VHH binders against h2kzm9r124to488. Designs and how they scored, part 14

Target 1, 365 residues: h2kzm9r124to488
Amino acid sequence: RFTIDTSRAKSNQYVVSLCSKKIGIIEYPDGRSDKQPCDVYWHNVVLSDMNKIVTSPQSRVNKFPGMTELAKKISLTHSISSMQKLFPDEYAFYPNSWFLPAHLADFHAFYRKAQALGKTEMWFIVKPDEGAQGTGIYLINSPNQIRNVDQRQLVQEYVADPLLMNDKLKFDFRVYGVIKSINPLSIYVAREGMARFCTEKYEKPDSSNFKNLYAHLTNYSLNKANEAYVHSNTLQDQTRGSKRLLSTVFHQLESRGVKTKRLWHDIKLILVKTTLAMLPEIMLHYEHHFYDSTGPQCFQIMGFDVMIREDGTPILLEVNAAPSLTADHIVPHPGRTLLEGGQRVRSIVDEVIKIPLVRDTLLLV

## First folded at step 1 (VHH)

Design p02b (framework vhh_8h63_2)
Fold by ESMFold2-Fast, scan of step 1:
Structure p02b (fold): chain B 365 residues (1-365), chain A 123 residues (1-123)
Amino acid sequence: as target 1 above (365 residues)
Amino acid sequence: ELQLVESGGGLVQAGGSLTVSCAASGFTFSDYYMGWSRQAPGKERELVAGITSGGSTYYADTVKGRFTISRDNAKNTLYLQMNSLKPEDTAMYYCAKEGDYYDSSGEWYFDLWGQGTQVTVSG
């Protein structure tokens, strides 16, 4: 029988265990005591010693060596910027980005050129190094508003023209890609994903509203703290829920005249092109760890955060090398804050997305 | 049982110093990004400092140059050394552990929080 070690899956273990049982895989939730290799090793994060864990040619691990760092702001921006110089039209889906303090002069030059061309209302998003998914993020419309210019931080063009639904809440899509192999490159795009909504109505940034992060940032960690955040208890909550199914939102967009078939094609191309931009670095790390390998040793689920402009063009915001595969959320006790504890409640939206994703990933390998 | 327990809070005069500590148990402490957040009465919780498994640090603008975050992986303990304390630093201070994500745009950044330790700055 096919075997899986989930001892390092941590908070993702529940979904992986459920899927393993469903498709008949033998699970070792505490690892194997007999020192025999498993067919699959499921980890929540990339480990530096993966080549010592995956020693059998028939074994696979769900992470590529170095991928955590390669997907982070610095490496991702460098990889995409390199491709933008060679193929500017193909990589126009990534906003202009500057990593400070190294690119501060380039950012000032870009801003001055835009001002000279009469672009008087440009906004930028500033993301601190080692930030907490919305914590410390802020909007600026001038370089002199940057806090602590010597601190490592990403400055990126802010998409001020997002496509909005009837509720006027800004949203983005978390789209999942599965890298099955890198030589040759084989990537699968999950048919279901998540639409993540802000908790306050969007208005174009100005001096009165730019500090309202609940209207400008779709981050789950930030938005769940707002009283307006709506947990989806059923699929019918898709009209009000702060997390909704991508397929449901696509059907709603299609009914409004959005060319969703073209949009989905463009999103799939973003996932493929982004992976291609990262591929040389991925291959370098992979070959260093698995130079004697006779077949693919790694596969990985990647999360891609995609915004849609009001003209229907998709924009890549972030890549997550360890997207959460949890299918629950914590609800505070009645009349208490989350800080006073809570209970884990099943998330139907997350189950509909993540159970097929993990199941199909296991079937692919 | 995954657990974070803060200690070291108390009353301190403006301009003084205080160190708060967080004891972690039930998980491999050295694998995770750890942080300190604070919440003052009537205000939102803010992340004031963070430290990666490799030792790289982050500080909020409000505390930069005054606070120092550190970790002792052998003792599974996180520290926040607070210098030049101001009345505005009065808050409940919470220890937090990173979840299954690593960047600022993901779904859950911190998945475990302590009970908090109260810091009151008079003066």
Scores: ipSAE 0.000, ipTM 0.151, lowest interface PAE 17.0, mean pLDDT 79

Design p03a (framework vhh_8ghr_2)
Fold by ESMFold2-Fast, scan of step 1:
Structure p03a (fold): chain B 365 residues (1-365), chain A 125 residues (1-125)
Amino acid sequence: as target 1 above (365 residues)
Amino acid sequence: EVQLVESGGGLVQPGGSLRLSCAASGFTFSSSYYIGWVRRAPGKGEELVARIYPSGGSTSYADSVKGRFTISADISKNTAYLQMNSLRVEDTAVYYCARDESYFGSEYYEAFDIWGQGTLVTVSS
């Protein structure tokens, strides 16, 4: 009989508990009082001493040591940039990126070369570290527009010509990958994912619109704050909702002549190639914690944010080491703000995505 | 359960100091989260006064509080702090602790996903 400890699953506990019950896993939602190990430990956070969680060769935890840091902008960009030097065609799916101040000269050189070639319409997204005086994310079309140039920040080529649906809203896909093991490497890609839409119509960046992040960024946390945001309360909201099923959007793209079979294949390759770029660092952290392990001790669900260019090619935007597995959202009380609290409401779109994802992950382990 | 609990608010005279605490449960500051302090004063709306990325140590401040307020985090205690010095009458507000799950940090505090109950700070002679 399989056992799972969900005492540390926190916000993800509901979905994990539901799936455990469906497939007959014995759940300990408050942990085991008998000090015996469980077969699976489900955490929403990474702990520094992973070897205290997995005390049995049969035990598994849903996090790789160090993964939170490796998926962040600095480490991810470094890992992919290293691979781009060796395999530029294979890693062309990640936008050209420069971490400042270290790569400022390289960014200036790139910009001057692009201008010499007549590429005057290039835009870049600047993602400051929090030490950059609260400037937040912003768009630029010239290096002289960088704020606080001496502070840590990522500058990345902005995809100014995204593929749009008839509503003219920019969107990206949250695609889920499951790393079952790293020796040998075993990765599974979930067949369902999320399409996340901006809340204002997209226009190519210019001096009048570049500050409107609701039109330029697909970030869920940002867009749900806009009054134009539409919660997907039913599957019928797939044509209007700000959060839609990936499969539904793929059917719409196929109806428009997009080669969706090839697109899906290319997206799966992005997940595999990104994991391969991160693999050396993952292995070093894993070996440190599980040096004398006789079997796999870790598995992990990862979120990959992918945008489609107008020509149909996919581009990786971000990797999330702790994608939300919640299947609800908070709606403010009538006439009140979110600061005054709210009511939790079921998200059918999130349930359709996340329940099979977690169920199949548990069956896989 | 994921929650943030504020403490340390109260009445203080102009020029005085207060330290606000924000205790997090259900998640850790070792993960990729930004923690911010947002204040709301009657008639002035909401203002993001300070933000920290606990795992990286980076901080940012609104111009109105630079040099007077210091945000910090204790990862081992899973608690964030706002040290408020040289307080002014215009700092009177309800102070909220909030979490941002965004990979790069949200430009708008309205996008923050977890909020505390708020703690009242009154600066008055």
Scores: ipSAE 0.000, ipTM 0.113, lowest interface PAE 20.2, mean pLDDT 79

Design p03b (framework vhh_7nfr_2)
Fold by ESMFold2-Fast, scan of step 1:
Structure p03b (fold): chain B 365 residues (1-365), chain A 124 residues (1-124)
Amino acid sequence: as target 1 above (365 residues)
Amino acid sequence: QVQLQESGGGLVQPGGSLRLSCAASGFTFSDYYMSWVRQAPGEGREWVSSISSSGSTIYYADSVKGRFTIARDNVKNTLYLLMDSLKSDDTAVYYCARDESYFGSEYYEAFDIWGQGTQVTVSS
């Protein structure tokens, strides 16, 4: 019988347990007492000793060694920038980016040349490496506005003219890819994803609005704190909710004349090309841990954050090596704060996305 | 007013055939992917088949592939499931469902409008 160890799945355990039960997998939510190997190990994070997790050639774990670091902003940017030098047209989906402090002089040179060409309004987004989601991120329109210039951080060209829906809220797509194997490379793109909306109407950045992160950043952790945030607890909330189904937004874009089949194809290519850019480093880490393996030992669900420019072109913003698979949110008891405990409430939007994603991932492996 | 109404279920012998129909009303039928989902007694829901708005893209569950045929008539606002070579394991309540996803899906969790269901019993 097929077996799964979910003892280290943490907050993702509920969805994985539900899917395991649905497809007849025997689950060990506290690990096996007999210490025999399971067919699958589901972890929320990568452990340093991968060979202690996957002791049998027939066993698989849901994380690639080194992937957490490779997906971080600076490492991701390095991988994509290397490919942009060889294939600039193929990797144009990633904005111009500079590592600080190492590339500070290059950033100044870029800015100076752009000004000489008459580009008077340029905005850049500054992202701290390993910062909390949305924390420390800010917009600048001049290099002299960089805070703590000696600290490790990413400066990236800001796309100031995003495609907007009728509500004028900026949004991005969280698209899920499943890397089934790296040798040969096998990647699947989930049919459903999440559209994540800002909570305040977008206006092109200027000196009066650039500090309004609720209008400029689609980050879920940031936006859910705004009083304007709308939890989508039913599929009928798709036109108003702060989280919506990607398919519903695509239907709305198609109704407005957007070439959505081409857009989806281009998004899938972004996932494949980004994985290819990371592949050499992934393979080095993988071979170090599994050099004597006769079969694939790892698979992984990856989250890709994609924004659409006003001309319909998709742009990659971020890769998440550990996307949340939770399908609920906590509502405080009436008259109480969240610190006093709360009720877990179903998120039907997250269920529609994440249950099939996890179920099909388990069926693939 | 938005409704899906199944018909055509009944008792049939193993190896027999049955044709299910689903009448849609209250929405523009030709704009949506449509699906069939079944639920056997004491079991969870199982997706059976999906068909695109135009009818050009069709998906089947492996358990029914080659035996069942999904079709639609956008003029009559009707979805069909032709079931051939029926097995005892096909015994279930069959639901017609509207798929609000643009790409179509085998994931019944994405379906927003469901019919009342029609019972299919395959017995010898």
Scores: ipSAE 0.000, ipTM 0.144, lowest interface PAE 16.4, mean pLDDT 80

Design p04a (framework vhh_8h63_2)
Fold by ESMFold2-Fast, scan of step 1:
Structure p04a (fold): chain B 365 residues (1-365), chain A 123 residues (1-123)
Amino acid sequence: as target 1 above (365 residues)
Amino acid sequence: ELQLVESGGGLVQAGGSLTVSCAASGFTFSSYAMGWSRQAPGKERELVAGIYSGGSTYYADTVKGRFTISRDNAKNTLYLQMNSLKPEDTAMYYCAADTSEYYLGDSYEYDYWGQGTQVTVSG
């Protein structure tokens, strides 16, 4: 019988346990006591001693060594920027980016060049290293507005022309990719994903609105705190909820004349090309941990945040090496804000996305 | 290899009900989006209902509220329950599977089709 160790799955253990039971996998939630290996090890984070845990050639773990750091904005930007120098058209899906303080002079030079060419209306998004989940992120239209220039941070060209639905709320897609192996490279794209909506109407950035992060940033952690946030408690909430199924939004886009099959193909290419940009560094970390292995030891679910431009062009915003697989959310008490706490309830939208994702991932391995 | 076999079509009177079924084999049924499309003589094929692997559904405006799509993953079977049938519902009904990794948009985006089952609604 197929076996899985979920002792290190942490917050993701519920969904993994549910899927394991559904497909007949024997789960060891506290680990095995008989010194025998499991077929799968499910971890919430990458561990430095993974090669001590995954010792059998037939065993697999759900994380690649080093992936957490490689997916973070600084390393990701470095990998993609290297590819943009060699293949600028193929990697145009990632906005112009500079990591500070190392590339501050390059950013100033880019800005001066753009001004000389008459580009007077440019905005940039600044993502501090401690600004995960939208925390500390802000917009600028001049380099002199950068806060704490000595701190590690990413400055990136802000895409001011997002495709909007009738409600005029900016949105992005969380698309899930599964890396089954890196030698040979095998990537699967999940059929369902999540559309995440801002909570206030989008307007192109200007001096009056650039501080309104609820209109400019799609981050779930930021937007769930706004009183305008609409919890998707049922599948019927797909037309107004702040979190919707990707398939539902794609259907709405198709009804508006968007070429959705081409868009999906381009999104898949973004996932593949981004993984290819990261691949050399992934291979170096993998070989360090598993250099004497005769088979693939790792697989991983990764989240890709993709925005669509008004012309239908997809843009990569971020990669998450440990996307949340929880299937619940907190709904505020009546008359209270989410910041004041709330009741934890099942999230039907997350269940529809994440249960098939985890189940199918286990079936692929 | 991959096979989709429709059944359950027939002649019904306007206002009646009918269920058509599709037996799937040769692939992991539970992992794929499935749908029902129809085509009347001299008309374009239209997607009337779709169901994703996770259970979310789509219905064309022409059938919404009257038709219900469902799946039985244990039996590898797709169903379309048709209520309040109209003469305009007369068509060949095709079972479809989207085995691609692409978006499920409409009937033209599905990879595989069955041979169809005829539904005739009289007046």
Scores: ipSAE 0.000, ipTM 0.149, lowest interface PAE 17.9, mean pLDDT 79

Design p04b (framework vhh_6fv0_2)
Fold by ESMFold2-Fast, scan of step 1:
Structure p04b (fold): chain B 365 residues (1-365), chain A 124 residues (1-124)
Amino acid sequence: as target 1 above (365 residues)
Amino acid sequence: QVQLQESGGGLVQPGGSLRLSCAASGFTFSSYAMYWVRQAPEKGLEWVSTISGSGGSTYYKDSVKGRFTVSRDNAKNTLYLQMNSLKPEDAAQYYCAADTSEYYLGDSYEYDYRGQGTQVTVSS
């Protein structure tokens, strides 16, 4: 009988437990008392000691060694930029990017060349490295606007021509990929994902509006802080909610004449090509940890953030090595603040996305 | 522009006391809950304490209950953390933090705004 250790699943516990019960997998939420190996180990984050946990050749863990760092903005940009030099057409889905301070001169050279070629207006997004204090994401239209130029940060060409829905809100898709193995490479793309919407209407960036991040950035943590944010408590909220099902948005785009089959194919290619760009570094870390293994030891759910240009072209924005698998949120008790505790309520949108994702992942391994 | 500036950290012996302060500006201070969070060497960020906008409700990490007291002066836009009976395990960089969202609960959520921090060292 198939067994799973969820003692390190933490925030993933609910969804993984639910799926394990439905499939008939025996769960050990505190680990096995007999100290024997499980078939699957489910962790919420990448840990440095996974090779000490996954000691049996038949056992698998849901994370690849080193993946957290490889998925971060700087490492991801390095991997994709290396591939863009060799295969510029195949990796055109990632915006022109420069990590500072190392590539500041290259960024200035790019900007000067673009001006010389008659490009009259270009915007760039500046993203701090994780751990940068007091620095938020901001837009610039000139290199001299970069703040703290000597500090680690990513400068990236801003996509000013996003495809918009009838509500004129900018959005992106969180698409989920499952890396089943890396030798040979086997990756699956989840059919369902999340569309995440800005909370204010989009206008092309200019000197009057570029500071309105609620109109320009689809970032969930930023937008949920705006009073205009609408939690999706029902599937009917798909026309208004700030989180909507990817399939629903695709049907709406198709109804408006967007070539959604081509778009989905291109998105799947982005996931595969991005994984290929990361693969050499993933293999290096994997071999270091599992060099004596007789079979595959790792699989992983990855989150990919993709936006769509007005011409229907998808663009990769970010990769997440530990995308959230929570399917609930907390609402305060009537007349009390959230700090005084609250009720956990089901998120139907998250359940529709994440339960099939985890169920199918467990069936694949 | 939201700004948070911590002060009051330093070196103290085990069993000693320190009072941390956080000067806040750029938002309606009394309308938002405030947080103290810390990061010890070789550890992740951990939540320490929360105080409601009015100051009427306070919450603490179990390991600091009875030793730490959070308070605020809304007239001065200042947050405080009184730390008594300090232990070596309390040594960390301490940050004050604020969220504009009603959905944050403390130790497991990101904070919209965080200061630069003030270092607390507990040694002999």
Scores: ipSAE 0.000, ipTM 0.095, lowest interface PAE 20.8, mean pLDDT 79

Design q01a (framework vhh_rezetamig_d1)
Fold by ESMFold2-Fast, scan of step 1:
Structure q01a (fold): chain B 365 residues (1-365), chain A 125 residues (1-125)
Amino acid sequence: as target 1 above (365 residues)
Amino acid sequence: QLQLQESGPGLVKPSETLSLTCTVSGGSISSSDYYWGWIRQPPGKGLEWIGHIYYSGSTYYNPSLENRVTISVDTSKNQFSLKLSSVTAADTAVYYCARGSYQWYDSSGYSFDYRGQGTLVTVSS
């Protein structure tokens, strides 16, 4: 008689409903009319009234209070930078980063020192605080190229030495972590994830190619708009598809001599260390909402975007507090761009990743 | 079959360093599938995580013990060790060495799937 309320799951409701049915959970897709609590509340976003939703000590919600803000570029960078001051080697997986306008002078000083040391080919990625999912992101090789220097934005070292597959397309991994509890801290890393590929061949950034974001940014929202984007039609489409299974890409890397067990261990440590960097703030928000609770009230699926350098070392690029759990995508009409509309079709790769992820998350709680 | 065996002195004087070794048989400590650690149980109290070490050599320690604890590995002997400095009577406990799995991470330090039989260490003059 385990129960779930999916009335606020929004676009994620389909996968959660499917998993609930498969494992025998009683679903309330429109919420309960009898004012009784459910065992699980599945939300698309973090809400301010979390303690009013989860009123029973045996009930759990799939979001931690405050997590959306803590996972954003500025807050994430602040949390990791604080840990880098105490544990620089342990948090070396996050690129050198500067908050603008506050750290503009520090960025200029870093750049001048790099130039003095002969590091003349350094590139940086600029990520505006407003405009998510690749919108407004651009590459620079000089501080004077920053647009609107007085506005809040993040500047980071650009990873110019990515590990490439035979197709020469840059890729990253979307790895999923499940925070089961924070007191004690319990994190589970999903065995399957997504490899997300650029849609144009990678070349080291230079004055001729730095504007080609389809070669430099792995962002799904950006790349799905390119005519070269390839939707995976079957699980056999692992050499050409723009989304591939992490496990398949790992097997391909292992066959090329990459130490994949070490790489997977290091990626899991990135998820753990990043969560530890965020933990004090998560605990503060959690205690504010659930100070009278005797058991864990929250769990959460987090998405971590990890790039691999050509030497095999993983680098954290981004954390998503509300990763999409949808298992479909829009395919452009023949001869048309995605901006001209399209047909919604099933994504087999997303199904293989996200159905077991959600199912196993529900089994863990 | 995997076996973990603790060894070291059962009596340590106050202010000295407690040194314990765990010998692993039936498995390799250089395996990337596992991490190796120490937990203890003081008389009449619950289990307390001390720390653990990954095959890479990376170490994680209980913050309350961090300034006194060192865990190290000797892959040539298939052993890992614990050093706890400046001991007091509060460090009297049964000490266990343990193996954890990389399949799931539990930062509480209690996510160990195998433990040794334990060794009693008394801190007394």
Scores: ipSAE 0.000, ipTM 0.118, lowest interface PAE 17.6, mean pLDDT 79

Design q01b (framework vhh_8ghr_2)
Fold by ESMFold2-Fast, scan of step 1:
Structure q01b (fold): chain B 365 residues (1-365), chain A 125 residues (1-125)
Amino acid sequence: as target 1 above (365 residues)
Amino acid sequence: EVQLVESGGGLVQPGGSLRLSCAASGFTISDYYSIGWVRRAPGKGEELVARISSSGGYTSYADSVKGRFTISADISKNTAYLQMNSLRVEDTAVYYCARGSYQWYDSSGYSFDYWGQGTLVTVSS
């Protein structure tokens, strides 16, 4: 008799409930009134101590202790930079990054060295360390353009040479990985993911266009607010939609001569190597909470944002420890923008990605 | 009960065409299961010749059949097809329809969890 508590799944409850029914799991959508443990606890974001969620050694929860913080920009950059010092070729997939104010001097030194080597047109992206995706982000080409230089923020080398499709829109891939266990380490990579497109045509950054974030940033939260954003209402809309299936984009890339088998292999290696970089800190937090465990008590779906350079090499942009598993989107009211609100409608693209992802994750547990 | 039932096999001359059908029951192809066609020639190992993702319409083919074979699915009939054109003697094999069990990639590769009984295709003069 396999049971799942989805009372804390929040916006993700619909997809988890649907998948539980499909594979015959007994769901407690409001929690158990008898306070007996479930086999699985599905949370959106963990705000309480892990021991309050997982009360039995046989139970599992869909989050690793500390993972939400470890996946954030500062901790992720620290983990990867530590590995880059030991294995620079293996971790070249992550852009050069500096956390401010602590690394401001290092950033200035890097910039001066790059200018001395003739790299005079380098751009950087500035991100708030705890901001929402797309919020407060801006591009610079000189350190003196940093706003509020004494405040916490990430400065990262901007990838100015993205691979483009025929529509000339910049895109990235949201790729999903599942950490089934950390002892031994067991990672699965989902074959389906999301391609997320900008809403305005890409041009290399210059003084005339660097403020046009709709052309430079692939962030969903930013682009969905643009009037040019196109929701895919059917799978046939894959040539025009602002969200497309990774498999469809890979098929289009292959038809254009891109070595997609190698690209997929390199993307999988990025997910594995990034998890390995984070592993020591994950293990420390896990052992602190589950030192008496006789088996794996945590598993987690992770989102990895990967962009492809025009030469076909993938780079890691961000890791999301709580990727949205919602299968709906907001359509604005007639004559209004998304910023003014709207109605929720079914998203076929999100369903195609997220229903098999959650279903198969539950089958792994 | 999950079942895959193949049909459409038979004897055909070199250069001819055949269309294989795979009727699925006990699940729906639109529930995001992939369907593959795997063949086994006499005295040889198994070869994945074609695969279709029900989710994105993505198709893939073995180099040996690329440009000659086409895989498709009719969701309304819950049936997958393999259209085989310009058949060669070396295409002679038992053709199996198989359901992809997981969307994962791991060291074990892509797994099929249910298989049809197979249909014989003989290409000879």
Scores: ipSAE 0.006, ipTM 0.294, lowest interface PAE 10.0, mean pLDDT 81

Design q02a (framework vhh_7nfr_2)
Fold by ESMFold2-Fast, scan of step 1:
Structure q02a (fold): chain B 365 residues (1-365), chain A 124 residues (1-124)
Amino acid sequence: as target 1 above (365 residues)
Amino acid sequence: QVQLQESGGGLVQPGGSLRLSCAASGFTFSSYAMSWVRQAPGEGREWVSSISGSGGSTYYADSVKGRFTIARDNVKNTLYLLMDSLKSDDTAVYYCAKDTSYYESWQGYYFDYWGQGTQVTVSS
C-alpha cells in the first residue's frame, strides 16, 4: 500500500494528513517504527541530508536539493539574467534587476542613461536577499538612496503601471506549479491560485506616497497588519477580500476585455521558462545527492508571484520554494494579544486553493 | 497507491472494432477525469479522449471523433475506450491516464501513465 512520512511536514502536516486520508494513503506522522522506507516524504524545508532519508529508488521527497537558495532573489536573478543575455525577448517578463554590490556600477549607468533620455522619474524597488514577506523592502528614485550599499540586496525597476480592478488596489497572483521530475523535465501548473491585494489605493509613486508600502506591495504578511485588511470569510466576499481566487479575478478581467486565455498561457510560459533558467543548477545539486538513482527522487510545489501590467502583460516578481500550504489563520481572543494564544479560523479561499493542490500533487507522484 | 491497468488490445483488421479497459485503484475514481493517450511507432504521444469524473462530459481528438467512444463505470472503477472503424493509423500503444484535474501543462493537458499500456495493431 502507498505510504507517506509527514514527521517533518511541520505546519503543513494538517493539510497533507487530510489529503492522505481522502485518497487512501497510509500516513506515518511520527515516522515509521519499522524503519522501512515510505513512498513519499513530505518536508517543510530542504534538508542537506535528504539522500540519507530517501534511500529507496521508489521513494520521493517533496523538495529538490538546493532549491531554497536557487529560488531566492539573488540566485533567481542570476539565472534569469543569464538567459536574458541569450534570449532577451523570451525573458522580458522579469524586471530589469541589479544584484548589489556586484552590479552597483551597472545600475548607476542604467540610471544615468535613462535620465539623459528625458525619463522624468523612475522608481526602483530594493529587496534584501534574506528578506521575506515584504520585510526591509523600500522604494527609491535615485541610486544615492540605497541603504547599506555594500550589503547583498536586489534592486529592480519598479513597475509603476499595474493593471487595477475597479477598487484601484494593486494586486498580484500567486500561481502554483509542481515540478514532478527534472530527468526528464515535467512541470504542471495548478488551475487555481490566489490573487493578493494591497490594502490602500494605488497611486504612481511620488515623494508624498513612496513610503506607503500598503499601496505599493502586495505581500500578505505586510498587508494583514493594516486595519484595512479584509479577511475573506466566504467565497461571496471575492469583490472585497484582500485574498481572492485567481479564477474569479480572471473572470472579472475577461468581463473588462482582458484576453485572459492569452494571459493564462503567458503566465504558464513564465513558470516553464523560469524553471528552465534554474534547471542547470537544480540538476547539479540533484546529481550530487542522487547520482545512483534509477528514477525521479524529488518533486516540489513552487509558488510564483506574477503581476499584470496595464497593457495585460505578466511580470514575474518572485519565486517561493516553500509556499505556505496552511488553510487557516490564528485570531487572538477578544481583548488579548496573539502572544496569549488564539483560535485557528478556517480560510475558505486558502482551502479551495490548497487542499486540491496537495491532494493532486500526491496523486501525481 | 494509484494503479491503472490497461487491457483489451490486440491485432485487428482495418474496419474492425476493439474495446479497451482500464482497471483503476488507489484513488476515488469518480472524483477524477480520465483519459486515453496513445503512442504510435516513431511518433510522440497523442491525446485520444477524456471523460469527466461524473461521465457527463466527453472530449475527443479530431482524428478519432465519431469512431471512438470513451465511457466509465464508477461502480466498477473501470474506464473504457470503444474503438470502431479502426484504421492502420490507429496502431499504437494505448495508455490509460488519470487527469490531475487541478493541474495542467503549459502545452495542454499532461497525464501520468501508470502502466505499460496495451498494444493495438490494425493490419491485414
Scores: ipSAE 0.330, ipTM 0.715, lowest interface PAE 1.5, mean pLDDT 82

